# Ledger of designs, part 85: VHH binders against p49116

Target 1, 238 residues: p49116
Amino acid sequence: EGPLLSDTHVTFKLTMPSPMPEYLNVHYICESASRLLFLSMHWARSIPAFQALGQDCNTSLVRACWNELFTLGLAQCAQVMSLSTILAAIVNHLQNSIQEDKLSGDRIKQVMEHIWKLQEFCNSMAKLDIDGYEYAYLKAIVLFSPDHPGLTSTSQIEKFQEKAQMELQDYVQKTYSEDTYRLARILVRLPALRLMSSNITEELFFTGLIGNVSIDSIIPYILKMETAEYNGQITGAS
Key: E = the ipSAE of ESMFold2; O = the ipSAE of OpenDDE; V2 = 0.75 times the mean of E and O plus 0.25 times the DockQ between their complexes.

## First folded at step 5 (VHH)

Design v13 (framework vhh_enristomig)
Fold by ESMFold2-Fast, scan of step 5:
Structure v13 (fold): chain B 238 residues (1-238), chain A 119 residues (1-119)
Amino acid sequence: as target 1 above (238 residues)
Amino acid sequence: EVQLLESGGGEVQPGGSLRLSCAASGFTVSSNYISWYRQAPGKQREWVSTIWSGGSTNYAESVKGRFTISRDNAKNTLYLQMSSLRAEDTAVYYCATLSEYLRKWGDYWGQGTLVTVKP
């Protein structure tokens, strides 16, 4: 059997909406985030090992880990998204909201803590200079997590996760042979992803969605999109 | 409540043109992304085109160069200008935001607007 991921799974190209507005707004942020979410879901559905688990397992895995995949995507695409600018705009809005007593102080504290954790995660990944292969395998390790409640085929999921870990180790040892502890520095960053609330991620990035639609509820539909339909939603051509 | 109402469909000869309209209420078209979809008899729903909040556009390969998506901000209306129409363009056409599209996935969509390209 061949490798878990091919070179096509390393390619992760986010196309941003254009033109960028003079002032960041909820709709631009939501459109940008939606493109990243769709890119992340399309990436997952293209993996043969993922397809082999079947539709029900695929849906359950992505519903459990979409926030982790999305956060890894934010870190990987931070420069193309101008993520620091987006987060600064959100922070400014939150500070203005507390001055006007529009939101509770406890809620603002929770959201600010989430933003600080996200910034620290993205800064850590940037300082480590994580490359495209490393991101692909970190996403695979997160995707093939056998420990989420309600999963079936957990032994097969665990084997795919172990294969991802092994292939990441082989890659890092070969590519960064003089940095003996690089893999350990990378892997120790992953637990932080599970401390980030998916509800707060939805509030920060997906408030622009129309209607009472949660990311959890739309995942099955995104996973079933045809490739042409997906490309039309995500690859802004002009 | 967000509402989108399609109109402008009809019968046309091959090579002809039609302009479809999608009137929006409950949100502003210039601050949102909206797509056109179609469903031909006996076929699955197909994505046709999207216009993003910033004005950039995407098209399905089958319609690229023949269809143009646009909007009139004053009328809060989305358009699909169709030219060089072919028999395979015969379908009921729908407009939707991503949220509306996903919420209605698997459910009955509204009437849409029927386009028939007659030989």
Scores: ipSAE 0.011, ipTM 0.311, lowest interface PAE 8.9, mean pLDDT 81

Design v14 (framework vhh_enristomig)
Fold by ESMFold2-Fast, scan of step 5:
Structure v14 (fold): chain B 238 residues (1-238), chain A 119 residues (1-119)
Amino acid sequence: as target 1 above (238 residues)
Amino acid sequence: EVQLLESGGGEVQPGGSLRLSCAASGFTVSSNYISWYRQAPGKQREWVSTIYSGGSTNYAESVKGRFTISRDNAKNTLYLQMSSLRAEDTAVYYCATLPEYLRKWGDYWGQGTLVTVKP
């Protein structure tokens, strides 16, 4: 059997929408975040091991881990997204919304704590200078998590996670041979992803989705898209 | 669940005016940002204007000073007041906040309303 990930899975290129507006707005942020989410799900569905688990398992895995995949994607694409500028605009937008919509001080505290955790995570990844191969394997470790409630085929998922961990170890030991503790420093970043609220991520980045549409509800549809259909969606008119 | 019903389109002469309406059901206009988009035959859909929950507005450069977005919270309806219309404004106009690449979700895009600017 070949490696879990191929060189094609290392390429993770986010194409931002039309030139950034003079004033950052919820629509631009939502569109940028949606493109990253689509790219992340397209990345996952392209993995042969993921495909082998079957549609029901694929849906359950992505529903369980989309926030972790999305957050890793934010860290990886922080510069191309100008993420720090987006987070500053979100803070400003939320403060205005609190005044207008009478949101509580407890809610603003939760959201601000989430933004701080996100900034700390992205800063730690930047400080470690995580490369494209490392990001690909970290995403695979997160994707093939056997410990989410309600999953079936957990033994097969665990096998794929272990394969991802082994291939990451082999890569790091060969590429960063003089840095004996690099792998450990990278892996200890992952638990922080589980502590981040998917509900708050959804509110911050996807509040532009109208009505009762949740990320959870759209995941099955994105995963069922044919490659041509998917490409049509992400390369649309913006 | 969410339904958007656009109306107010029609034929108009260059320099004329039209007011488009978007009646919303299944969500509250004042609690969400809502955008107007348009699509001319054979061209990609383009963003026109957005209004945010707080009442702030934003416009595409091509329509600034000519179009005004507004809402009536009591009627749960979004409006686009269009003035100084040009032949290039001929398009089907949609209200939505979903990005273009989520168009297949359908329920958040109405059928649109056709605006034709004819001499």
Scores: ipSAE 0.000, ipTM 0.185, lowest interface PAE 11.8, mean pLDDT 80

Design v15 (framework vhh_enristomig)
Fold by ESMFold2-Fast, scan of step 5:
Structure v15 (fold): chain B 238 residues (1-238), chain A 120 residues (1-120)
Amino acid sequence: as target 1 above (238 residues)
Amino acid sequence: EVQLLESGGGEVQPGGSLRLSCAASGFTVSSNYISWYRQAPGKQREWVSTIYSGGSTNYAESVKGRFTISRDNAKNTLYLQMSSLRAEDTAVYYCATLSEYLRKWGFDYWGQGTLVTVKP
């Protein structure tokens, strides 16, 4: 049968809100993150194998892996987002909040550890110089994870994950033939995504745009959006 | 660094109009969302209106159709045009750049407030 991903699935272009504000604010951060989330969901929706699993399975998969997809998207779009600047500003203000007793020290420590893990992940991906094809296949491996609790059709999901792994291997061996261990270096980065808290990601990037509604609860609605609605969200046009 | 200074408060009769101003320094009004809040005597602080960086606006149900939030980017100033004023609109009005997300990290700024009194 044909490949899991086509060249169209390699294209992943984030349009940032413009201009960047003089002072960091929740609206800019949350709108930027929302655009990335919608872009990631639209990307997943465009994969024929994903569509073939059906609506209920699609919703369950994305609910289970949105944080991993979003984090890969942050790494892929780190330069476009000026992510390091955003995280540095958050860290700086978090340090000041400790001194002013505005937040619990234990909570601040958990959030600081999360930010450090995120920075380390993005830095490791940048150091490896992960290309667009590699990101597409890594996102596919994460998306087609058969081991999340509560999933049905796990054998079919596992087959799609294995197909993604094989196509990534073929791509890397062909494109980076001189670097025998490149694939291994890339794949060992993925387990770190499972250690990052989706609750902390939601608190850092999505507070202020969603109100009291969780990302988990809006996933089914995002996946049902028409292409024009996706385009409106990722460009901010309407 | 960030300063917000409200003005334009005063006494007005029921059914009257008043325009509040909030002069901002240390940040750019056109690039940020910014809100009006109010606090009536003996009551908790209440959200009134917000204008977002893109220019969209939201209003509390109690003021919809009567109040209009706007900004002048050249003057770096936020406005609240109040019409059809009622006795229950009597309050100290505050300009605030509030970030629910960044407030958890201490990134919230409030002005000193301006008093609006609606008297028969």
Scores: ipSAE 0.000, ipTM 0.135, lowest interface PAE 13.1, mean pLDDT 81

Design v2 (framework vhh_enristomig)
Fold by ESMFold2-Fast, scan of step 5:
Structure v2 (fold): chain B 238 residues (1-238), chain A 119 residues (1-119)
Amino acid sequence: as target 1 above (238 residues)
Amino acid sequence: EVQLLESGGGEVQPGGSLRLSCAASGFTVSSNYISWYRQAPGKQREWVSTIYSGGSTNYAESVKGRFTISRDNAKNTLYLQMSSLRAEDTAVYYCATLSEYLRQWGDYWGQGTLVTVKP
């Protein structure tokens, strides 16, 4: 059949909140992160193969992989988001809190370790100069993961993941023909995504935004949003 | 608007018990990190205990085994159950919201409640 992803699925444009605050604050960071999350969900729901799996399977897949998709999105949109500035501000706050004995040292250490892993991941992707096509296929490989518990269409999911892997291989071999090891360097980055805590991601980027609910509990609602309501979320229109 | 209101402080004899409460408004205790701090006369503020969004807890070594932090999500209230109280536990106890990137520590903390352990 036709390709898993079309050129329309390569486009991934994050619109940041406006106006920019004079100082970075929790509200601005959380609003920026929510726009990225909603953009990622809209990207996934636009894939015909994803739609073909049905609503229950779609919800289960995204619940299992939202943190991986979000982290890939952070890496892809790091420049437009000024992610390094956001993370540096958080790190500075945490370091000052440790020095002044104002916050729990054990929790701060866990969060600092997570920020370090996130920075290393984003830096590795930047050093590899991952392009838009490569990001689209990496997101598809993560999305169509057949190994999550409770999935009912695992053989079809596995076929879509294999198709994503083959199309990525074909793209990289054609576009970067002189770099024999590029595909291997890219793929070896993916396992690190599963070592990052979704709970710490929620705390850093979605604190105060989702209220008393987890991201996985709101995913069914995001996936069912009407296009106009969804566009309002990602552009800040009300 | 975030408000934290501490209560339950008072005078108690060594070895006694006391329960502190912190009522939160404009802030949800079940979805946030929230901590107890104390400040003894003439000393620096000291961290006592934290309950994390996921429900796990942590304690300063000096209070471990004697103090228990808990929350009531329906009442949006944080508690500190203190037992085997010592003279060195005498302090003003503060409830504070804990966030990994609050701009300034202490922006969201209560007025405090005095605990006095008298022989």
Scores: ipSAE 0.007, ipTM 0.139, lowest interface PAE 9.5, mean pLDDT 81

Design v3 (framework vhh_enristomig; at its last look DockQ between E and O 0.09; V2 from the best seeds 0.00; counts 0 for: pae E 12.3 > 2, SAP .679 > .668, placed apart)
Fold by OpenDDE, look of step 6:
Formats: structure tokens, C-alpha cells, sequence
Structure v3 (fold): chain B 238 residues (1-238), chain A 119 residues (1-119)
């Protein structure tokens, strides 16, 4: 029974489509988001504890938390992604829909608020200067959340979450000993993830990509992909 | 608009060779990783090969040593050279980016190009 995470789980390298177009079209946005999604799921699958839960349970976990994992990924990869530019592009695309009267006023508000929340969250994480280890542990804490409905093996999931929390605590204590309240400042950001709608996230980043298919429905297939296939999809090395 | 058009499929005998093409428009093949997928009747879509922007390649175990992925930057075209073809290679072959893969996983599945390995 070793640690929940190893140094191999700290690496989280997103490769963006190249070159970046002058105008960020829907395809570029969707491709970028897709890469992040796959990277996040591959990361989860690389955790031995995740595999130990079994295919049904770990699939249920990812279904429950994919939006949170994705959002943490956005925050972690915000610079590489030029997230602010992507979000601006998304807004511009939405403006077209607004002008065409395709969205209700309430829906427009919801979507704009969601974009604001995403930007705010990512900015807050940047201000905290969260490092790769901290992101890894935060993602683990989010992943191994026992409080989602319909989960099996909740006791085991809780144990893994506790382990992630303890390891994060130890890491922060060791690395940032001068900052007594850093752990608390980091953990208090997690509730913001639960305020974000997975449906709106899907609409913003994946519209036009998968048609009427939901991210929820494709998660089991992504998790069943061979390691080589993951590498083939994620490792877009220049 | 991004468009991928597969061609080169056909009927071939076991042990034979075939070269597939994927003409891309709306994006630059050399600047992105592009993959080949295939779907046999009654089976799930499966990954076959990927060429990365840097030119490196990756293959499914089932096709290693037999298939070669390449690209022509000037033509903005992806290729799959298939050799030592087997009956189990029979499938509709598609080229895709990750986003295109997800799109095809959904309600829309492109035409692809049919490869039939038959005596």
C-alpha cells in the first residue's frame, strides 16, 4: 500500500493544435477541449487506486466528476491553451446566436455566468500559483469523491480521497512550510467546481463536436481505450 | 470548414497491399496529429495509427510492422500503406483528428473507405 499518487501522476502536459489560427473557430476550440478531456481521463486511469475500484465503479466516478476534472485541467493548462482567448472566442460565437435570437434571455445569462465562473476559477488558481503536485492531488480528491449519487464502494472511494488529502497535506507542509494556511486556501477552491454545470461546459466546449451524444455517454469508451490509443491521441509531440 | 475525405479502399487478397488516402481541407495535416481508425461490421471502432505533427508515428499492436502511416505536406494528405493484409483487416477506414473521432463516435459517421480482404 504505497502512496496514492507518484511522480508520474504529476506530469500533465497538454499539446494544443498547431498552428493557432487567427480566428479561433469552433473546430479549434472543440479539438483543444477534446485533447484536455482525453488527457484528464488518461490521467485518472493511470492511478492504480482508480483501477482497483473496477471498471463499473471507476466509470461511474468519472461520469460524476468529469466536469470538475475538466475544469481543473482548464485551470492547470490555462496558459498553454490561451484559455482567455478561447473563452473570448466562445463568447463571440455566442453573440452570433444571440443576434439570431436562438437563445432565451435566461439561457444567455446562464451561459455568460458560467463563462465568468470558469474564468474566475482559473484566475483564482493562477493567483494561488498552484503547482503540478497540488493539481494532481486536487484532481485525485475530486476524482475520489464518495458523495456522488449511485456510486458503489463508497467506503473505498472515501479512503482514497482521504489518502489524497493526506498526501496533499504532507506535500504542502514539506514544500510550503512558511505558508501555514496554504492547504486551506487551496481546498476552499474546490466547492466552486460544484457550482459549474456540466451541461453548459459541454455546450461551450464540445458543441458541434459530438452532435447529440453526451460526454457522459462516451466516457466508458474513452476509459476502455488501449494505452497506445491514448498515446496516439494525446502525445501530439512537435 | 474542416473536411476529411478518405479514398483508396477496395478488395484485396490476403497478403496483399493497399494504400489509403485522406485528403484534408480546412486545416493543415502537418501541424496536427491525425489518426486512422477502422470499424468492422458489428465491431467497435478501433484506433489504427497516428502521425504526430513532429512526424513521429504510433500503431496499434494488431497492425505494427504491416501498416505505415505517412503524409504529404504539399498535398495536405494523409496516407496509410497497408501490407500483408489479413481477413481481420476488413473494415471501413476513417481518418480523423481527436475531435473528428468524437464527432464520428456520435450520430455522424463519415463515409470512410471500405477495405475488404477476401480470397
Amino acid sequence: as target 1 above (238 residues)
Amino acid sequence: EVQLLESGGGEVQPGGSLRLSCAASGFTVSSNYISWYRQAPGKQREWVSTIYSGGSTNYAESVKGRFTISRDNAKNTLYLQMSSLRAEDTAVYYCATLSEYLRKFGDYWGQGTLVTVKP
Scores: ipSAE 0.026, ipTM 0.433, lowest interface PAE 4.0, mean pLDDT 86
Fold by ESMFold2, look of step 6:
Structure v3 (fold): chain B 238 residues (1-238), chain A 119 residues (1-119)
Amino acid sequence: as target 1 above (238 residues)
Amino acid sequence: EVQLLESGGGEVQPGGSLRLSCAASGFTVSSNYISWYRQAPGKQREWVSTIYSGGSTNYAESVKGRFTISRDNAKNTLYLQMSSLRAEDTAVYYCATLSEYLRKFGDYWGQGTLVTVKP
């Protein structure tokens, strides 16, 4: 009852680490990606419908969809992050690894295919000129997916997803009334997110994490983090 | 549990050299990125250098060309070779395995080792 999202859920401002290095490095890439991950997880936590599902369900949902949510975040923040430059630097690194015989050619092909899929997704979203409201609803549709195995409360999750879809439809029809096919074009981009590998995303953006821990293992801690602590961390306040 | 033990600090004259060591346990130095940080009295901690799992390195502008980060995989140990030392390099030096930003999720700091560059 009431709208699923409010105007406060549309704001999605990523701040990059400072200073910006002359050449991109793994530390800068991992810091930038971590900020996006934090922003995405706390965005999800701020939604009253998400809060209503309970902590165990919240953790399970985010574990199931974090890579899709992160990929939408990459697309939304691609200009601020200079994502094309980051991906080019990663490609150059992979090329050096082949030359030094440090990584198998088969693994390189897998990673390059993933990079191409990611770039194509981000380009397609940029070509559609997806706005902040549309991104917020797309993220909500991805977040409240009842399809993931092992979820509880799937009936309620499905109702929230339907509500997100309806609110997106209403927004698009009001705001883009001359573009009959816009909603359909936006929605057909979502299946590409399921093709993104969380393991490869970790390799591309999170290789600097201590002890090679997976993002799955830190999600409960991120979700439990006090909001004031999160804001301090993202702004760099002591 | 991750543990980091810094050593190699001491007193040195301007223009001198020191080699800092960071012995790591609970993770593999060759498989992760590891950084050096430093903190002068009354100042905030600042990043100095990072070595990444692939072996590439990066440096703060203030130390480029004077400091070299390296590792010894057999000893699971990180090094910082400091040359052409200046008074402004006086600080407690720490090794760390995550950025300051992520410290709450497994950021581990060593005890620190004091480097004093005498006038």
Scores: ipSAE 0.000, ipTM 0.170, lowest interface PAE 12.3, mean pLDDT 80
Fold by ESMFold2-Fast, scan of step 5:
Structure v3 (fold): chain B 238 residues (1-238), chain A 119 residues (1-119)
Amino acid sequence: as target 1 above (238 residues)
Amino acid sequence: EVQLLESGGGEVQPGGSLRLSCAASGFTVSSNYISWYRQAPGKQREWVSTIYSGGSTNYAESVKGRFTISRDNAKNTLYLQMSSLRAEDTAVYYCATLSEYLRKFGDYWGQGTLVTVKP
């Protein structure tokens, strides 16, 4: 059987809204995040192994891991997004909310802790200089997680995850042969993704979506889009 | 803030033409990718066309060769030139950035502009 991922699955090109406004606003942040989310879902849908699991399993997997995929995408696209500038704008907003008593101190603390965790994660990935191939396999390991509640076909999901792990190992050993512990340093970063709340990610990046339209609610619709429509909106691939 | 206003719809005979407009405020159409969508009575919303920041375009198969998406940078306006119109093109047409599309997915997008192809 062939590899889990091909060159088409390594390519991950985010097109940002332009120009960046002088003062960042909710619309720009939400548009940027939406493009990354859509690109991430398109990426997942393009994997033959993912398609082979069937619609119901696909929906359950992405609902369970979208926050992890999104966070990996933030780290991978941090330079293109000017993520540090976006996070600084969010922090400034939160500081103003404290002064104006618009949000509870406990909520602000919770959100600030999430931002800190996100910054630490992105910083660790940048320090390791994770390449596009490594990001593709890390996303695949996260996507094919058999341990989320309510999943069916868990044996097949686990096999795809193991295949992703093996192919990442083969790549790292071949490409970074002098760094014996590189794979271990990379993999030990993944558990941190599950410590970050999807609800707080929605608040930080998807504030422009109304409360009755959560990420969870739109996932099934995006995954059911025809390939041509999906490609036409994001990558331009046919 | 960001606002998009559609116009140019109306009644037309089969084989006729219409040009739809989408006037943007709060962002620059020449520097963004922006799409046309449509929703026919009793049907799901469908993507029609996208123009990307670099000027390249994509179309749904059902409208390819008949519709042309374009923009006027000086007017900050997006257009959809529709030709060889068919009964199945009857729909309310909307323009949207991706985040606006996601926010309204499954919901009504408000006004839009109605195109009716009447035999």
Scores: ipSAE 0.477, ipTM 0.764, lowest interface PAE 1.8, mean pLDDT 86
ESMFold2 (binder alone), look of step 6: mean pLDDT 80; pTM 0.807

Design v4 (framework vhh_enristomig)
Fold by ESMFold2-Fast, scan of step 5:
Structure v4 (fold): chain B 238 residues (1-238), chain A 119 residues (1-119)
Amino acid sequence: as target 1 above (238 residues)
Amino acid sequence: EVQLLESGGGEVQPGGSLRLSCAASGFTVSSNYISWYRQAPGKQREWVSTIYSGGSTNYAESVKGRFTISRDNAKNTLYLQMSSLRAEDTAVYYCARLSEYLRKWGDYWGQGTLVTVKP
């Protein structure tokens, strides 16, 4: 029926915690990341096509793709977050941990490789100068991925993904008419998102979650959240 | 390898005092933040106190003014001096060095020491 995304779905504004600490710490990084995650999930739940799939399918889709959505959000919000500064602080902490023999060298290597992949992805998106419409459709393409295990309604999910791809193509062809290869350059960046470990992302950005509270555990809660409760989370009003 | 070994737990009457020790090996307590946590039966672990590398300290509101965290850098040992103990302080007390990053793999917990406050 109508377009998959409206102009309201292009708007993606991250509100950073205030005040910014003099030295970056885990608490500030975790709060910033949590706000981005909440913003990303609120964005997804506002899409009529997403709502139409039903609660169980919505939960399964977001559980499967939250890391891809989060990474796209990091790239889109890299400047407002000062992401390069955050990653440099994390690297510095990891290097100090190596010197004190506190962590396994194999584990540190895995985490460093993850950070380098993240930096490469964000740099590639910045070089392409991806705009807000393009980010919205890329997020829709990864959200409506029919190939995750355990999904129901895979034919409907595939239809929505194809609709996202078509609307992105129409947008790029009209807006960047002189750049015949822009769409191809954008789309070939997406497979890299599947190479990013969700476990490592969780440890780097959400390490403030205590006990057995994982991103998988909080996803159903966030998706059921009322608008007022969501606004409290992203403004720090508790 | 990194190890934390607690000792000093036992039975005490309300209003009494105990000093817990945590012997650290495989890293230096003077260069790290080290924390005390506790867990009562059927409850989640709760943070009690932290001492930072620079020597500054922080406490949970429930223990503030009654507990004192300290360290002996030469012995590489952390202490928790507990006074004015209450029945609600009954718990297994854990020494922990928690990584700010890689929490799942960089976290080190002791085996715990039981503190029982009996009337």
Scores: ipSAE 0.030, ipTM 0.378, lowest interface PAE 5.6, mean pLDDT 84

Design v5 (framework vhh_enristomig)
Fold by ESMFold2-Fast, scan of step 5:
Structure v5 (fold): chain B 238 residues (1-238), chain A 119 residues (1-119)
Amino acid sequence: as target 1 above (238 residues)
Amino acid sequence: EVQLLESGGGEVQPGGSLRLSCAASGFTVSSNYISWYRQAPGKQREWVSTIYSGGSTNYAESVKGRFTISRDNAKNTLYLQMSSLRAEDTAVYYCATLSRYLRKWGDYWGQGTLVTVKP
């Protein structure tokens, strides 16, 4: 049948909280990250193949890959978010916390390493000049990952992932026909996403929103939201 | 290093059967999805069938119920069993594969094997 993704699935437009404060704070960072998370989940929900898997499978897939989707979203929306400025503010906040609190040196090291990995990933994607179609298919590849434990319909998930890979290849070969190794350079970036800790992502970007509640625990609720509620979250009109 | 070699093509009567083979070297058939495509003179190349790494299969509507894709992991070989052949099945048939390991993802094509359905 038709392609896995349509033009509507290539469109990925983040609306930032307005206005951006003169000095970044936890509330602004959390609100920005939450809008990106909701946009990412709404994007996944809009894919017919994803809908076809059923609610239980949908929840399991997003629980397994939300951090990968979120990180791809950060890279894609890095300029709109002024991500480098946000990361600098987080580093400054952590440095001040170290000076005032009895924080574990190991924890601080883990968090700083995570920030470094995130910066490296976003820089590599920017250097490759990844376009909107490529981002859409990379997100589809990580979404339809059949190798997460506890999944049902793994054969169907595998089929959708392989379709995403085929359609990405077709797109890249036709659009960037003169760059023989572009697809390989793009795909070797993906394994790094699985090395990123979802717990540290939660601490950095969602601490003001969720408190001690994990993103994993709220995913079923976000996926059940009506389209109007999703739209409200991504535009701040709720 | 990766090589796909199609064989089994030839002339066959309408309503007849034919089995195509694709011998793979330099990669493992059971670890990759692998597809059959065909191209008739003056037409665009069209997808025919795929077997996924997990063993599930898919078929183009025009061949559904008539063609069966399978593989022999021990022989590292892909097959396409064709039955109820029609004149419109006349084409060069190609084997193509894609690695399941994302770092090695690439599109590999064989040289093709000609199938001619003649009355």
Scores: ipSAE 0.000, ipTM 0.102, lowest interface PAE 20.8, mean pLDDT 80

Design v6 (framework vhh_enristomig)
Fold by ESMFold2-Fast, scan of step 5:
Structure v6 (fold): chain B 238 residues (1-238), chain A 119 residues (1-119)
Amino acid sequence: as target 1 above (238 residues)
Amino acid sequence: EVQLLESGGGEVQPGGSLRLSCAASGFTVSSNYISWYRQAPGKQREWVSTIYSGGSTNYAESVKGRFTISRDNAKNTLYLQMSSLRAEDTAVYYCATFSEYLRKWGDYWGQGTLVTVKP
């Protein structure tokens, strides 16, 4: 059996909507986030090991981990997205809402805390200078998590997660041979992803979605999309 | 600070026309979606029209074909051109920055401008 991921799975190129508006708005943020989500799900569905688990298992895995994949994608694409600018615009809006007494201070604090956690995560990944291979294997580790409730085929999922961990270790030891503790520093960042609220992520980045749709409800449809439909979503053409 | 200021209301006869203006400050009309709402005496506020950041427009069924929403980016001003006015169009008209963020977390409204259609 060959490696879990090929060089094609290391390539992760986000195409941003253009032109960028002078002032950020919920539609631009939502379209940018949607492109990243579609790119992340297309990345997952292209993995032969993932396809081998079958459609029902694929849907369950992505539903369980989409927020972790999305957050890793935000960190990986932070510069392309100008993520710091997007987060600053959201923070400015929230602070203005406090001034106007239009929102619950408790809710604003919860959202602000989430933004802080996201900024700290992205900053830690940037400081570690995580490369494309490392991101690909970290995404594979979170994708092939056997410990989510309600999963079937957990033994096979665990096997793929262990394969991802082994291949990451081999890569890091070979590429960063002088940094004995690099792998440990990288892996200790992963638990923070599970502390991130998927509901707050959805509110911050996907609030511009029109209609009564949740990320959970659209996941099966995205995973079934033909390549042409997928390309339409990530480029904004259809 | 976001402020919206409506003007252009007044009295008009049935079948007449009026143009309402909404001067925006603290945000850019061309980069945001922004709406007209109205409130007739004894009724809830109802949505009338929206122009989206990309320039596409949407209208309530009751005004479709009679009202036109537009913006002047240089003046940072929103307009509502009203034609074939009817008695049932009598209302205070409000300009509002309509955003899902603003709707869930807050919203911005102008003070309104009164339109009266008199026989």
Scores: ipSAE 0.000, ipTM 0.131, lowest interface PAE 12.0, mean pLDDT 82

